# Ledger of designs, part 20: VHH binders against Protein Syd (syd)

Target 1, 183 residues: Protein Syd (syd), of Idiomarina loihiensis (q5qw09)
Amino acid sequence: MKTLEESIDALMTRYKENVPVRYTEYVEEWNSPIYGTVIDENTVEWTPCRQPEALNFDDLESALEMSFHQSIKTLFGRWYAGDLALDYQGHTISLLQTQSAEDGERLLENITGHILMKRRLKQPETVFIGLGSEDDGLLVTIDNQSGAVGLEWVGKEQHDVLSDSLAAWLDNCQPQVETDKNS
Below, E stands for the ipSAE of ESMFold2; O stands for the ipSAE of OpenDDE; V2 stands for 0.75 times the mean of E and O plus 0.25 times the DockQ between their complexes.

## First folded at step 16 (VHH)

Design T3 (from R3, 18 letters changed; framework vhh_8pnl_2; at its last look DockQ between E and O 0.63; V2 from the best seeds 0.00; counts 0 for: pae E 4.1 > 2, unsure alone 59.6 < 65)
Fold by OpenDDE, look of step 16:
Structure T3 (fold): chain B 183 residues (1-183), chain A 122 residues (1-122)
Amino acid sequence: as target 1 above (183 residues)
Amino acid sequence: QGQLVESGGGLVQPGGSLRLSCADAGFTVSDNYMAWYRQAPGKERELVALIHSGGRTDYADFVKGRFTISRDNAKSTLYLQMNSLKPEDTAMYYCAAKTPYRWRSTLQYDYWGQGTRVTVSA
């Protein structure tokens, strides 16, 4: 009976322990608190840190006239971090994260687009939380109503349910040993 | 994978206007980061305008209110309205698209059109 917060924290701990050198894209103007050593103009080392203030979904919920599943808000409001390269049952997944407040605003914009797409397509509303490494068109998503974690192709409904909860799914994810500088 | 097709380029006099279009096949314009780039002869490709997945727009400094980027979701078409054209605007104009799920600024665009030529000359 692990809480989602505990599952997320445990994953971050595992990630730090197993991936000692972490790279991500360098966006200088974000002044992200996770940034460490700048490797080049496009690459920086990073270390996760707790968000001092959780990403605010209120305005987006108002604009879209919806409530986001709490697991979504918790996931993106817990840590500042680079995207996590994870292994799930032999498949590599990039778990999306927010790197800064500014990055969080970008995420909210993208979530807006995604939700509007789902509405336009008359599909159940999902929120993307990860990307398949094998194909950029493969998304890991949370069903906004049920909280179920699943797979879907862009513009399509979830075709596979991986877990009934985000916490349970994250508990079964492991850090990928090698990380990409774009992760 | 999707394909982007530009149209609307041509020859215009200084001060004239053009409206460029970019139609997508295989993905939806409304769901992506969309951008117009241009490349003048002997120069590097440069950003002209960008519309984010959420609808926010950004413009290069040289645009100075002369150009407007927009999209029609129903037609799945991206536009660049260009007014008050100058000879220095002469270039090949390219449409580009990026998935909304990789939104960091240093990421490459996933799709590029073949370009449409804009020539501004008296």
Scores: ipSAE 0.467, ipTM 0.771, lowest interface PAE 0.9, mean pLDDT 91
Fold by ESMFold2, look of step 16:
Structure T3 (fold): chain B 183 residues (1-183), chain A 122 residues (1-122)
Amino acid sequence: as target 1 above (183 residues)
Amino acid sequence: QGQLVESGGGLVQPGGSLRLSCADAGFTVSDNYMAWYRQAPGKERELVALIHSGGRTDYADFVKGRFTISRDNAKSTLYLQMNSLKPEDTAMYYCAAKTPYRWRSTLQYDYWGQGTRVTVSA
């Protein structure tokens, strides 16, 4: 049986094989461990690398008085990477990643804002893991209680469950490449 | 343009005070990074103050100690309290917001207001 870690690693391998040169925004001050060749003042090549220490959710869990679903912690604690451009059943999705330990701290701050918004709206707590690439108001989220992967408009509840688990969902995502974009 | 509307600008004498308001039309951005920028004629737009998703604030050196950024989440409104105003504070003041889902982009604010004019002169 494939673990979530194995599904994440397999996706990363498929991504590197199908997108052999990968670009992300260059900000010199970030000095991200994924950075490779600088292309210009705003663009750098990147390569994923394992987090030496997984992003730690303990302080956030204590502050918010909640436990995050393990799939969320595993996803954001495994790799440093740029965002992955993926196809899922014809939909273009950007799977969010962190690029460094400092980037991870910013992610946790922004997860805090999302959780507080869900609480204010009295909606089930979810955590964003991806964006619809054509529409920045469409999120891919994990329901914190069930682990279900679904679609969610910003400020609304999940409206379309894509998979019961993150591992299964990731196994059905494919990297986007220019030559495969219209298949 | 955008979902943000600024108000509270006007003409004031040196040493005076103004309170700028920015109404946030989208409740999904009320806990986001929000900022005040200003632009004097012939100059580039510059950051004045920023409030982070977690509530931490940052200020440009030229306004530190005189201006206070704050947010009322119940009313979805961002404020800039401006005290001890100087003629060099004369500018168009803009409100901006960045959603938590685009936390890495430093060049992208998702929403901008149309601005409110502040004029400080005798």
Scores: ipSAE 0.079, ipTM 0.420, lowest interface PAE 4.1, mean pLDDT 84
ESMFold2 (binder alone), look of step 16: mean pLDDT 75; pTM 0.768

Design T4 (from S1 with G54S; framework vhh_4orz_3; at its last look DockQ between E and O 0.47; V2 from the best seeds 0.00; counts 0 for: pae E 2.1 > 2)
Fold by OpenDDE, look of step 16:
Structure T4 (fold): chain B 183 residues (1-183), chain A 122 residues (1-122)
Amino acid sequence: as target 1 above (183 residues)
Amino acid sequence: EVQLVESGGGLVQAGGSLRLFCAASGFTVSDNYMAWLRQAPGKRREWVALIHSSGRTDYADSVKDRFTISRDNAKNTVSLQMNSLKPEDTAIYFCAAKTPYRWRSYLQYDYWGQGTQVTVSS
């Protein structure tokens, strides 16, 4: 069986091969290493690259008094990339990625908010890793305890389990071939 | 259903202060990005301030050190304290909200209020 790292790398390879032109929102201030040709003030081409240092979850874990499932840390600490438009069983999913160190900090802030929300709602703690393309209220999440990948509406518990592991789920995702702007 | 309702706008002299309020319903402000934007006559809508679910705040350069965005979780409201107002601050001010899961744009939001008029006289 593939390691999670292998699954992530394989997906990124598939993505590069099948989506030769990739666009995302241009945040000039981030000076992201993935940025290529600037198309306009809001759009830039991007190419993925490995993170020189994995996104650090230590401070967040301390602040929240919790440990994040390793798959979450691996996913967001492996590559700098734009969000990936994926097809999963005929459904389009935007797999969230970190574009830079600064973007990673934003992600950690959002994860903080998400966890606090879950606690307030007395729901199992999950971490969002993707969005349904048709509705931003539909999240792809990882259950922080089990590592299971599932679907949940914002503010609700996972209502569907897609896979018992992130690696297995990613292995079954394909790049969406249609041109899309990741913003 | 989601609703944002602004209040607190009005006429004020240059150098004066106003405090805008935005009451949200149908969602929790502390779980989302809340922002103020404004549109002056004949100009494009511009972003003014944002407060993250974490409490982090951002401001446009034009309003830094003069405006303060804040949140009241108990009341589910967002406020904009505007000090040292200038005629250039005259605009319709909009409260807006967006999901924290699409965090890279400060200009695109999911929900909007109807706006409140702020007029600063010279």
Scores: ipSAE 0.723, ipTM 0.889, lowest interface PAE 0.6, mean pLDDT 94
Fold by ESMFold2, look of step 16:
Structure T4 (fold): chain B 183 residues (1-183), chain A 122 residues (1-122)
Amino acid sequence: as target 1 above (183 residues)
Amino acid sequence: EVQLVESGGGLVQAGGSLRLFCAASGFTVSDNYMAWLRQAPGKRREWVALIHSSGRTDYADSVKDRFTISRDNAKNTVSLQMNSLKPEDTAIYFCAAKTPYRWRSYLQYDYWGQGTQVTVSS
């Protein structure tokens, strides 16, 4: 009934309602479409906006000789947004997003590096979609074959499966309500 | 375990050139995003140049076409070639590193050097 697109959009709505003022790092050179009021030289308010054309994975799929799971392409192809601070069953998660088309190209380069690392280590291929902690190297990833959402340390296999699908996982994530700009 | 050590700073005349070096230990430069940032007296830190793990480079508008970031994988170092220096380039320059999983932040890094002073005289 509820598509992945609907789950993503519902999460974005929930986020805006529960985090009515959203801050991210200001980089003057980026001129990101999500940027709103500049707070200071390092901080800007942001509002999500729909990607007018979804981030294109075709060239990367050809170069890597693989197909990415549709949930990965849908997640990163729907919105321009800042990263979302979420809670999932006691896990603190930063759900990664892209701010602009150029930021999307940076994401694709970093996905390439991650896939090549997984191949070098002979591990199942996953794609990162979130960070569990900036200090710990803990990733939230999607297993590219199954679509399962799980936790993994950089350089290791998924050690905990959180959900069989991205849509189900997102439906059980809640915004973290913050009182500070950068926490 | 991880250390970043800058060198090559000093006093230089306007219009001159200087090359900064950042020696890394405890991690591999090419597996990370490496950056130069600077802090002028009385100002907040600003990013100057970034070299991605992929090798892509980005520059702040104020230094574009004058500065070049590069890396030497054999020496595990990053360098910043600074040409056509101006008095406004005077600052403490910092080498910094982060994992590619946090590509979106230009000001937040996991590791920082102690900084090297660059002074550009009129």
Scores: ipSAE 0.437, ipTM 0.706, lowest interface PAE 2.1, mean pLDDT 89
ESMFold2 (binder alone), look of step 16: mean pLDDT 86; pTM 0.868

Design T5 (from R3 with L107Y; framework vhh_4orz_3; at its last look DockQ between E and O 0.65; V2 from the best seeds 0.60)
Fold by OpenDDE, look of step 16:
Structure T5 (fold): chain B 183 residues (1-183), chain A 122 residues (1-122)
Amino acid sequence: as target 1 above (183 residues)
Amino acid sequence: EVQLVESGGGLVQAGGSLRLFCAASGFTVSDNYMAWLRQAPGKRREWVALIHSGGRTDYADSVKDRFTISRDNAKNTVSLQMNSLKPEDTAIYFCAAKTPYRWRSTYQYDYWGQGTQVTVSS
């Protein structure tokens, strides 16, 4: 069985090979190491690179008095990359990635909000890892307790379990042929 | 249906204070990014302040230390406390919202209010 790291690396390799030109939103202030050719004020080409230091969840875990599932930390701490446009069983999903240290901080803040929302709603705690392309309200999430990958509408519990593990799920995802500039 | 409604605008003398309110319906304020933007006559719309779903706040340099953005979760509202107002703060102020899951679109918002006029006299 592949480790999660291996699954992530394999996916990134597939993505680079099948999506030779990759675009994302350009945030100049981030000075992201993935940024290449600036296309316009809002768009830049990108290439993935390994994070020199994995995104730190320690402060967030302390603040929220919780432990995040290791798969979540591994996913967001492995690569600097644009969001990946993926195909899963004929559905388009945007797999969220961290583009820079600053972007990582933004992600952690958003995770904070998401966890607080789940607590407020008395729902199992999940962390969002992707977005459905068909509807902005559809999230791909990891159940923080079980590590299961599933689908949920914003503000609702997971209604579908896609995989028992992130590694297994990623192994079954393929890059989309077309890149989304908004990824 | 999603709606944002601004209030609290008006005429104030330089050095004075105003508090703007934005009442949201159709979504939860605390679960989203909420922002204030303003547009002065003959100028482009500019970002003023932002409160993240996680509670972090950001401000434009022009209003830093004078303006404070906050939210009331119970009332599902966002506020902008404006102190030490200057004539250059005169503008229509807009409340805007966007999903936290697309956080990199810093200047793109999903929902907008109609705006409230703020006039600062010298």
Scores: ipSAE 0.715, ipTM 0.881, lowest interface PAE 0.6, mean pLDDT 93
Fold by ESMFold2, look of step 16:
Structure T5 (fold): chain B 183 residues (1-183), chain A 122 residues (1-122)
Amino acid sequence: as target 1 above (183 residues)
Amino acid sequence: EVQLVESGGGLVQAGGSLRLFCAASGFTVSDNYMAWLRQAPGKRREWVALIHSGGRTDYADSVKDRFTISRDNAKNTVSLQMNSLKPEDTAIYFCAAKTPYRWRSTYQYDYWGQGTQVTVSS
């Protein structure tokens, strides 16, 4: 049985193999460690790289008086990468990643806003990890207490539990692959 | 239906001030990133100021120390105080909003206003 770290790394390997050239938005000011060849003013090739120091959740945990589920911290603390376009049961999901330490700071700010919204609405606390590419406002989230991966409309509770754990869920995701793009 | 409606634009002498307002309906400004962008005639649209869902603000270097973005959560509005205006600030100013869940897009906003003209004369 794979650890979460192994599942993340295996997914990243499958992604690189199945999507051999990967593009993301180019923002020169970010100086992102994933950036490779700049294609034009708005587009750069990227390659994932390990975070030299995992994204630090300690200050946020102290400020919010909570502990984040370890799977959330592991997911966002392992790689710098672009968002991964994945297939899950025939549906496209964008798995969120951070591209740099600065991007990680923005992620933590957005997680804060999400948690405060859940508290204001008196809903179970979740953390977003992905987006439904075809549905505005559809999130893939982790329930912070249980670690369960589920679907959630922004401002609503999880309405569909996809997996008991992130590792198991990731093992059932596959990269969206280009096989006949030169038709 | 989501709407963003700008107001407060007009003609002002160089060195003067204006305050722009953006009234939002159909969503909550404090749950989103809210921004001001501008477009001068014949030029590309450029980012001016951003207020994050958590309240952090960021500014383009060209307006830093002269412009202030703020929001009024009770009225569901965002404003841009523009001081020490220069002729190069002449542009149509747009209010825009984006989901914090796609935070990296510099110019991809989910909702846009129709814009308000600001003209700074010498």
Scores: ipSAE 0.450, ipTM 0.733, lowest interface PAE 1.9, mean pLDDT 89
ESMFold2 (binder alone), look of step 16: mean pLDDT 83; pTM 0.849

Design T6 (from R3 with G54S Q108E; framework vhh_4orz_3; at its last look DockQ between E and O 0.57; V2 from the best seeds 0.63)
Fold by ESMFold2, look of step 17:
Structure T6 (fold): chain B 183 residues (1-183), chain A 122 residues (1-122)
Amino acid sequence: as target 1 above (183 residues)
Amino acid sequence: EVQLVESGGGLVQAGGSLRLFCAASGFTVSDNYMAWLRQAPGKRREWVALIHSSGRTDYADSVKDRFTISRDNAKNTVSLQMNSLKPEDTAIYFCAAKTPYRWRSTLEYDYWGQGTQVTVSS
């Protein structure tokens, strides 16, 4: 029986095996523990590494007067990595990651904005974990109360539940290998 | 439709100051990451300054301590105060916007302005 941690680690292993050289934007000013060989002024190779201390949600939980579902904290607290390009049932998803401790702070600020927007709209609170389409504002989110993974347009409620748990959902995601459908 | 319109460019002496403005329509600047980028003749486009939806700001090393990005939420505008200008700051400056859900990219934006020319004379 896989724990969430095991599902995350297995996905990271599958990703490294199927995408053996991984690129992300190079921002010299931001330095990141995942950076490897700099290819050019805007491109760097990266390798995932374990967070030495998990991203800390305690201050945010206190400020927002809420508790985040443990799957959210585990996902964003385990690895530093680039975003993972994944396939789920034939659809491309970008699974969001943080690249450094400071990048984690940026994530927490953006989670804050998302939660406040959900509260203003009187919608169930969710946390984004992935992007399904950049043109249409489609997010993959976790419902904070139930832990369910679902699809959600920015500013709307989850309209489709993909899985009852993050671990199960991750186990059914595959690394997206370069295909001719991008051409 | 979303539009970004830059203004405030022009010719200025080295050591001088200039302030650029970006007026946004069709979306709210405080819900987005807003940026200034620039492109000098024959050079690649590079990021200059970024203001996050949270209000956090980031700057390229080449302009840090000389340039300041800010926004006016009531007017739905972003500005770039440029001080101690150098001839190497000569470029077309672009205002750009992106969703906070792609927070890390400094070069990938959903919307772009047409640009405003800044020329710094020696």
Scores: ipSAE 0.625, ipTM 0.814, lowest interface PAE 1.3, mean pLDDT 91
Fold by OpenDDE, look of step 17:
Structure T6 (fold): chain B 183 residues (1-183), chain A 122 residues (1-122)
Amino acid sequence: as target 1 above (183 residues)
Amino acid sequence: EVQLVESGGGLVQAGGSLRLFCAASGFTVSDNYMAWLRQAPGKRREWVALIHSSGRTDYADSVKDRFTISRDNAKNTVSLQMNSLKPEDTAIYFCAAKTPYRWRSTLEYDYWGQGTQVTVSS
């Protein structure tokens, strides 16, 4: 069986091979290492690269008095990349990624909000890792306790388990053939 | 149903102050990105200010140190305090909300108010 790192690397390889031109929102002040040709004030081409230093979750874990599942930290700490448009069993998913250190800080802020929401609602703690392409209210999440990948509507518990592990789920994801206009 | 309703706009002299309000319904403002944008006559809509669930705020350079965005969680409202107003600040001001799961765009939002007119005279 593949390690999570291997599964993530394999997915990035598949993505580069099958999606030769990749666009994302342009945030000039981030000076992201993935940025290539600037198309306009809001759009830039990108190429993935390894993070020189993994995104740090320590402060967040201390603040929230919790430990994040290792798969979450691995996913967001391995590559700088644009969000990946993926197909999973005929469903289109946007897999969220970090584009830079600054972008990582924004992600951590949003994870904080998500966890606090779950606590407020007295629901099992999950972390969002992707979005349904047809509805931003449909989230792909990891259960922080079990590591299971599932679907949930915002403010609701996971209603479907897609895989028992992130590695297994990613191995079954393919790059979306059509260009995501919202990527 | 989600709704955003702006208020507080009007006519003010240069150097004066206004406070805009945005009342949200159907969602919780503290769980989302809340922003103010504006559109002047004949100009493109531009981003003005943003407040994150964490309380972090961002501002366009043109309004920095003059405008302050804040929220009232109890009332589920967002405000924009505008000081030292200039004729160039004349525009329709819009309140907007964005899901915290798509955070990179400053111009694309999920929900919009109808806008409130702000006019600054010389």
Scores: ipSAE 0.686, ipTM 0.873, lowest interface PAE 0.7, mean pLDDT 94
ESMFold2, look of step 16: ipSAE 0.481; ipTM 0.740
ESMFold2 (binder alone), look of step 16: mean pLDDT 85; pTM 0.857
OpenDDE, look of step 16: ipSAE 0.685; ipTM 0.874
ESMFold2 (binder alone), look of step 17: mean pLDDT 85; pTM 0.858

## First folded at step 17 (VHH; framework vhh_4orz_3)

Design U1 (from T6 with L107Y; at its last look DockQ between E and O 0.78; V2 from the best seeds 0.64)
Fold by OpenDDE, look of step 17:
Formats: sequence, C-alpha cells, structure tokens
Structure U1 (fold): chain B 183 residues (1-183), chain A 122 residues (1-122)
Amino acid sequence: as target 1 above (183 residues)
Amino acid sequence: EVQLVESGGGLVQAGGSLRLFCAASGFTVSDNYMAWLRQAPGKRREWVALIHSSGRTDYADSVKDRFTISRDNAKNTVSLQMNSLKPEDTAIYFCAAKTPYRWRSTYEYDYWGQGTQVTVSS
C-alpha cells in the first residue's frame, strides 16, 4: 500500500496534469509562493509547491489538550496549493489545502472553532478536510480518533464513512474536469 | 431560517460615537466569521471589520483604532462600536456572516442583514 505522502503526491501530480489552468482567490498580503498570473483583484493563477516547513500543530494541540491524527497534519503540511476540485465516485468535492504560512494559521484557527463546536455539541471530534461542491454545509471530515474519512453536515456527526484511511480515499479521487474559478 | 437584523444607526455629529448591533438567528455567531461592511452613496461596498470564532479581529485601515467589533455569545449578537466618527463614515452599514470553512474571501458572505443608516454631520 502507498504511504499517505505518496498518495498526496500522486494526487497532486494527477491534478497538475489534468487541470493545466488553476484559479483561486487572490490574497495579495499573503505573498503566497503558489501565486502566478494575477487575473484581477480577487483571482490569481496558482501552481503547487512543497512546503519548506510543515504546518505546526503543536501550539494548537497544547491549547486544545489533544493530539491530532497524523493524517491531518500530513495533509495540511505537505504542499502549498489551492483547493482541489475532485470527483469521488461521482461526487464533487473541494479538498481544502494551505496556500501559505499565513493561510495555514487561518486554517488552524478554523480547526480550533470546529473542535470547540464538536465539544460543545458532545460529538466525536472530527477535522474538516473538504466541502461538498453543491452545498458548503456538507463537510468531508476525518475522525480524529480512527482516521476514517467521512461525510457530515455542519453541527452533526458523521453519517457516512467513505474510507478507513485518508490515503485510500485520496487514491480513489480524480481531478474534476470542470473547475470553479474559486477552487 | 437564518436571519441578521441590524440596529443602532442614526444621526451623529462629527467626533461622536455610535454602537451598532446585529442580532443573529438560525446559526451561532461564535462558530462563524462575522463582519461589518458599509456602502456610501455612489461608492462601492467596502469591508469594515471582522471577528473570527477564535476572537481574532481585523479592521480596514480607514477605521482602525476608531472602530471595535465584538460579540455577545449569550445573546448571539455582534456589535460595532464606532468612535471619533467622521463625515466620511456616512453609509449604510451591513452585518454579514460567513462559514468558517471558506475563509479567504473578505467580500462574499453567506448571510446579510438589511442594513442600518449611519449619518455623520460636519
């Protein structure tokens, strides 16, 4: 079986090969290393690159008194990239990525909010890794304990398990041919 | 059903203060990005302030050190304290909410209030 790193790298390769022009929201202040041609004040072309240093979860783990599943840290710490528009068995998913160090900090803040919400609701702790393209209220999440990839509505427990591991799930994802300008 | 309702707008003299309120229903303000935006006559709508679920706040340069965004979790409300008001602050002020899972846009929000008029006289 492939390692998670291999699965992520393979997916990124497939994405570059099948989606030659990639657009994302432009945040000039981030000076992201993935930014290419600026299309307008809100849109920029991007190309993925390896993170020189993986996103640091240590402070967040200390603050929340928890350990994050390694697959979560690996996913968000390996590449700088725009969000990936993917097809999984006919379902369109936006796989969230980190575009820069500053963007990574924003992601960590949002993960904090998500975990606190789960605790407040007395639900199993999950971390969001993607969004349904048709409805932002539908999340792709990783169960922090088991590492299982599943679907959940915001504020609800996972109602469907897609895969027992992130690596296996990513191996079965393909780039979506039709991409949104905000993906 | 989701709803945002602004209040607290009105007429004030330059140098004065106002406090705007936004009451949210159908969702929890502490779990989302909450923002204030404004639109002056003949001008483009502009972002003013934002508060994240973590409590972090951001401000436009034009209002920094004069305006303060805050929230009351118990009442599920967001507020904008506006001090040292200027005629240039005259606008319709809107409360808006955004999902925390799409955090890169500062101008597009999922939910909007009806707006409240703020007029600053010279």
Scores: ipSAE 0.751, ipTM 0.887, lowest interface PAE 0.6, mean pLDDT 94
Fold by ESMFold2, look of step 17:
Structure U1 (fold): chain B 183 residues (1-183), chain A 122 residues (1-122)
Amino acid sequence: as target 1 above (183 residues)
Amino acid sequence: EVQLVESGGGLVQAGGSLRLFCAASGFTVSDNYMAWLRQAPGKRREWVALIHSSGRTDYADSVKDRFTISRDNAKNTVSLQMNSLKPEDTAIYFCAAKTPYRWRSTYEYDYWGQGTQVTVSS
C-alpha cells in the first residue's frame, strides 16, 4: 500500500542504515551536492539529499513525442544519490540515481539513445533503471507502457519480468552487504 | 570480440596537423561513449576528447578549439582531428569506449585500444 515515493524513501533509509559509509567516484569539478568527506583523489563519501527541483522530462518528452511512465520520472526526480548496490532474490543490482542536476542531463541524453535504439530495433520501449553489477550488458528496465520492471540485455527485449510495478519491486530489494574484496 | 584499433599517429612539426582514426569492431560506436585519452612518458593518462552516444562532444581545456572529435557511423570509426599541434601534445593517444549506462565513471572505460604515438617536434 505504499506510494512509490514512500517505497523510494524507505529504501533510501534502509540503505543508509545498512551501508552507513557510502563511497563514490570523486571528481572535483562536479561539486555534486551528495559529496561529503574526500577520501583520496578518486573517492568521496556521499549522503543522499532530496532534489530541490525534480529532474524535468518535459523537453525530452516533446522531442521524442512520447510520455514516460510516471514511475520513471518519480525514481529519477526524487533524490540525488550515488548508485545503490542492492540484492534482489540473489541478483546483484546497481540501482541508478543521479548525483546532481548536471548528472541528470547526462541521464536524459542516455535515455534518449536507449529509446532511439529500441525504435531502430522495433522493440518495446523501455527505460533502464539499474545494472546487473556482475554482467556488462544486463539492465534492469521499466517497460514504458506497462510500468513492469524486468531484466533485458542491451539491444534485446525484456526476457524476465520481476514485478508489475517499481514500488513493489523496490520493497523487495535489500541493500547489499558490501563485499570485503581487497581490490 | 570487441576491438579498438588506432591509426594515424606519427611525427609532425609544431604548428602542424594530424588526424587519428579509431576502428571499432564487436560493438557500435554510436551506441557508446567514445573518447580519446593520451599519456606522455612519466605522466598519468589525460582525458582529451569525448563524443557521447547522443553526438554531444566535450574537450579538455588544453585542446579546445584545436582538436575535433567526430565519428563515422557507416564505417564504425571515431577520429580526432588535431590542429595547431604543440610539443606538449606529444603522447601515446588511446581510443576508449564505455557504456552509456555507466556514464559517471569518468576515467574508467570498458574497452581500450593499443594506442598510437604522436610526436610533435621542435
Scores: ipSAE 0.446, ipTM 0.728, lowest interface PAE 1.9, mean pLDDT 89
ESMFold2 (binder alone), look of step 17: mean pLDDT 84; pTM 0.851

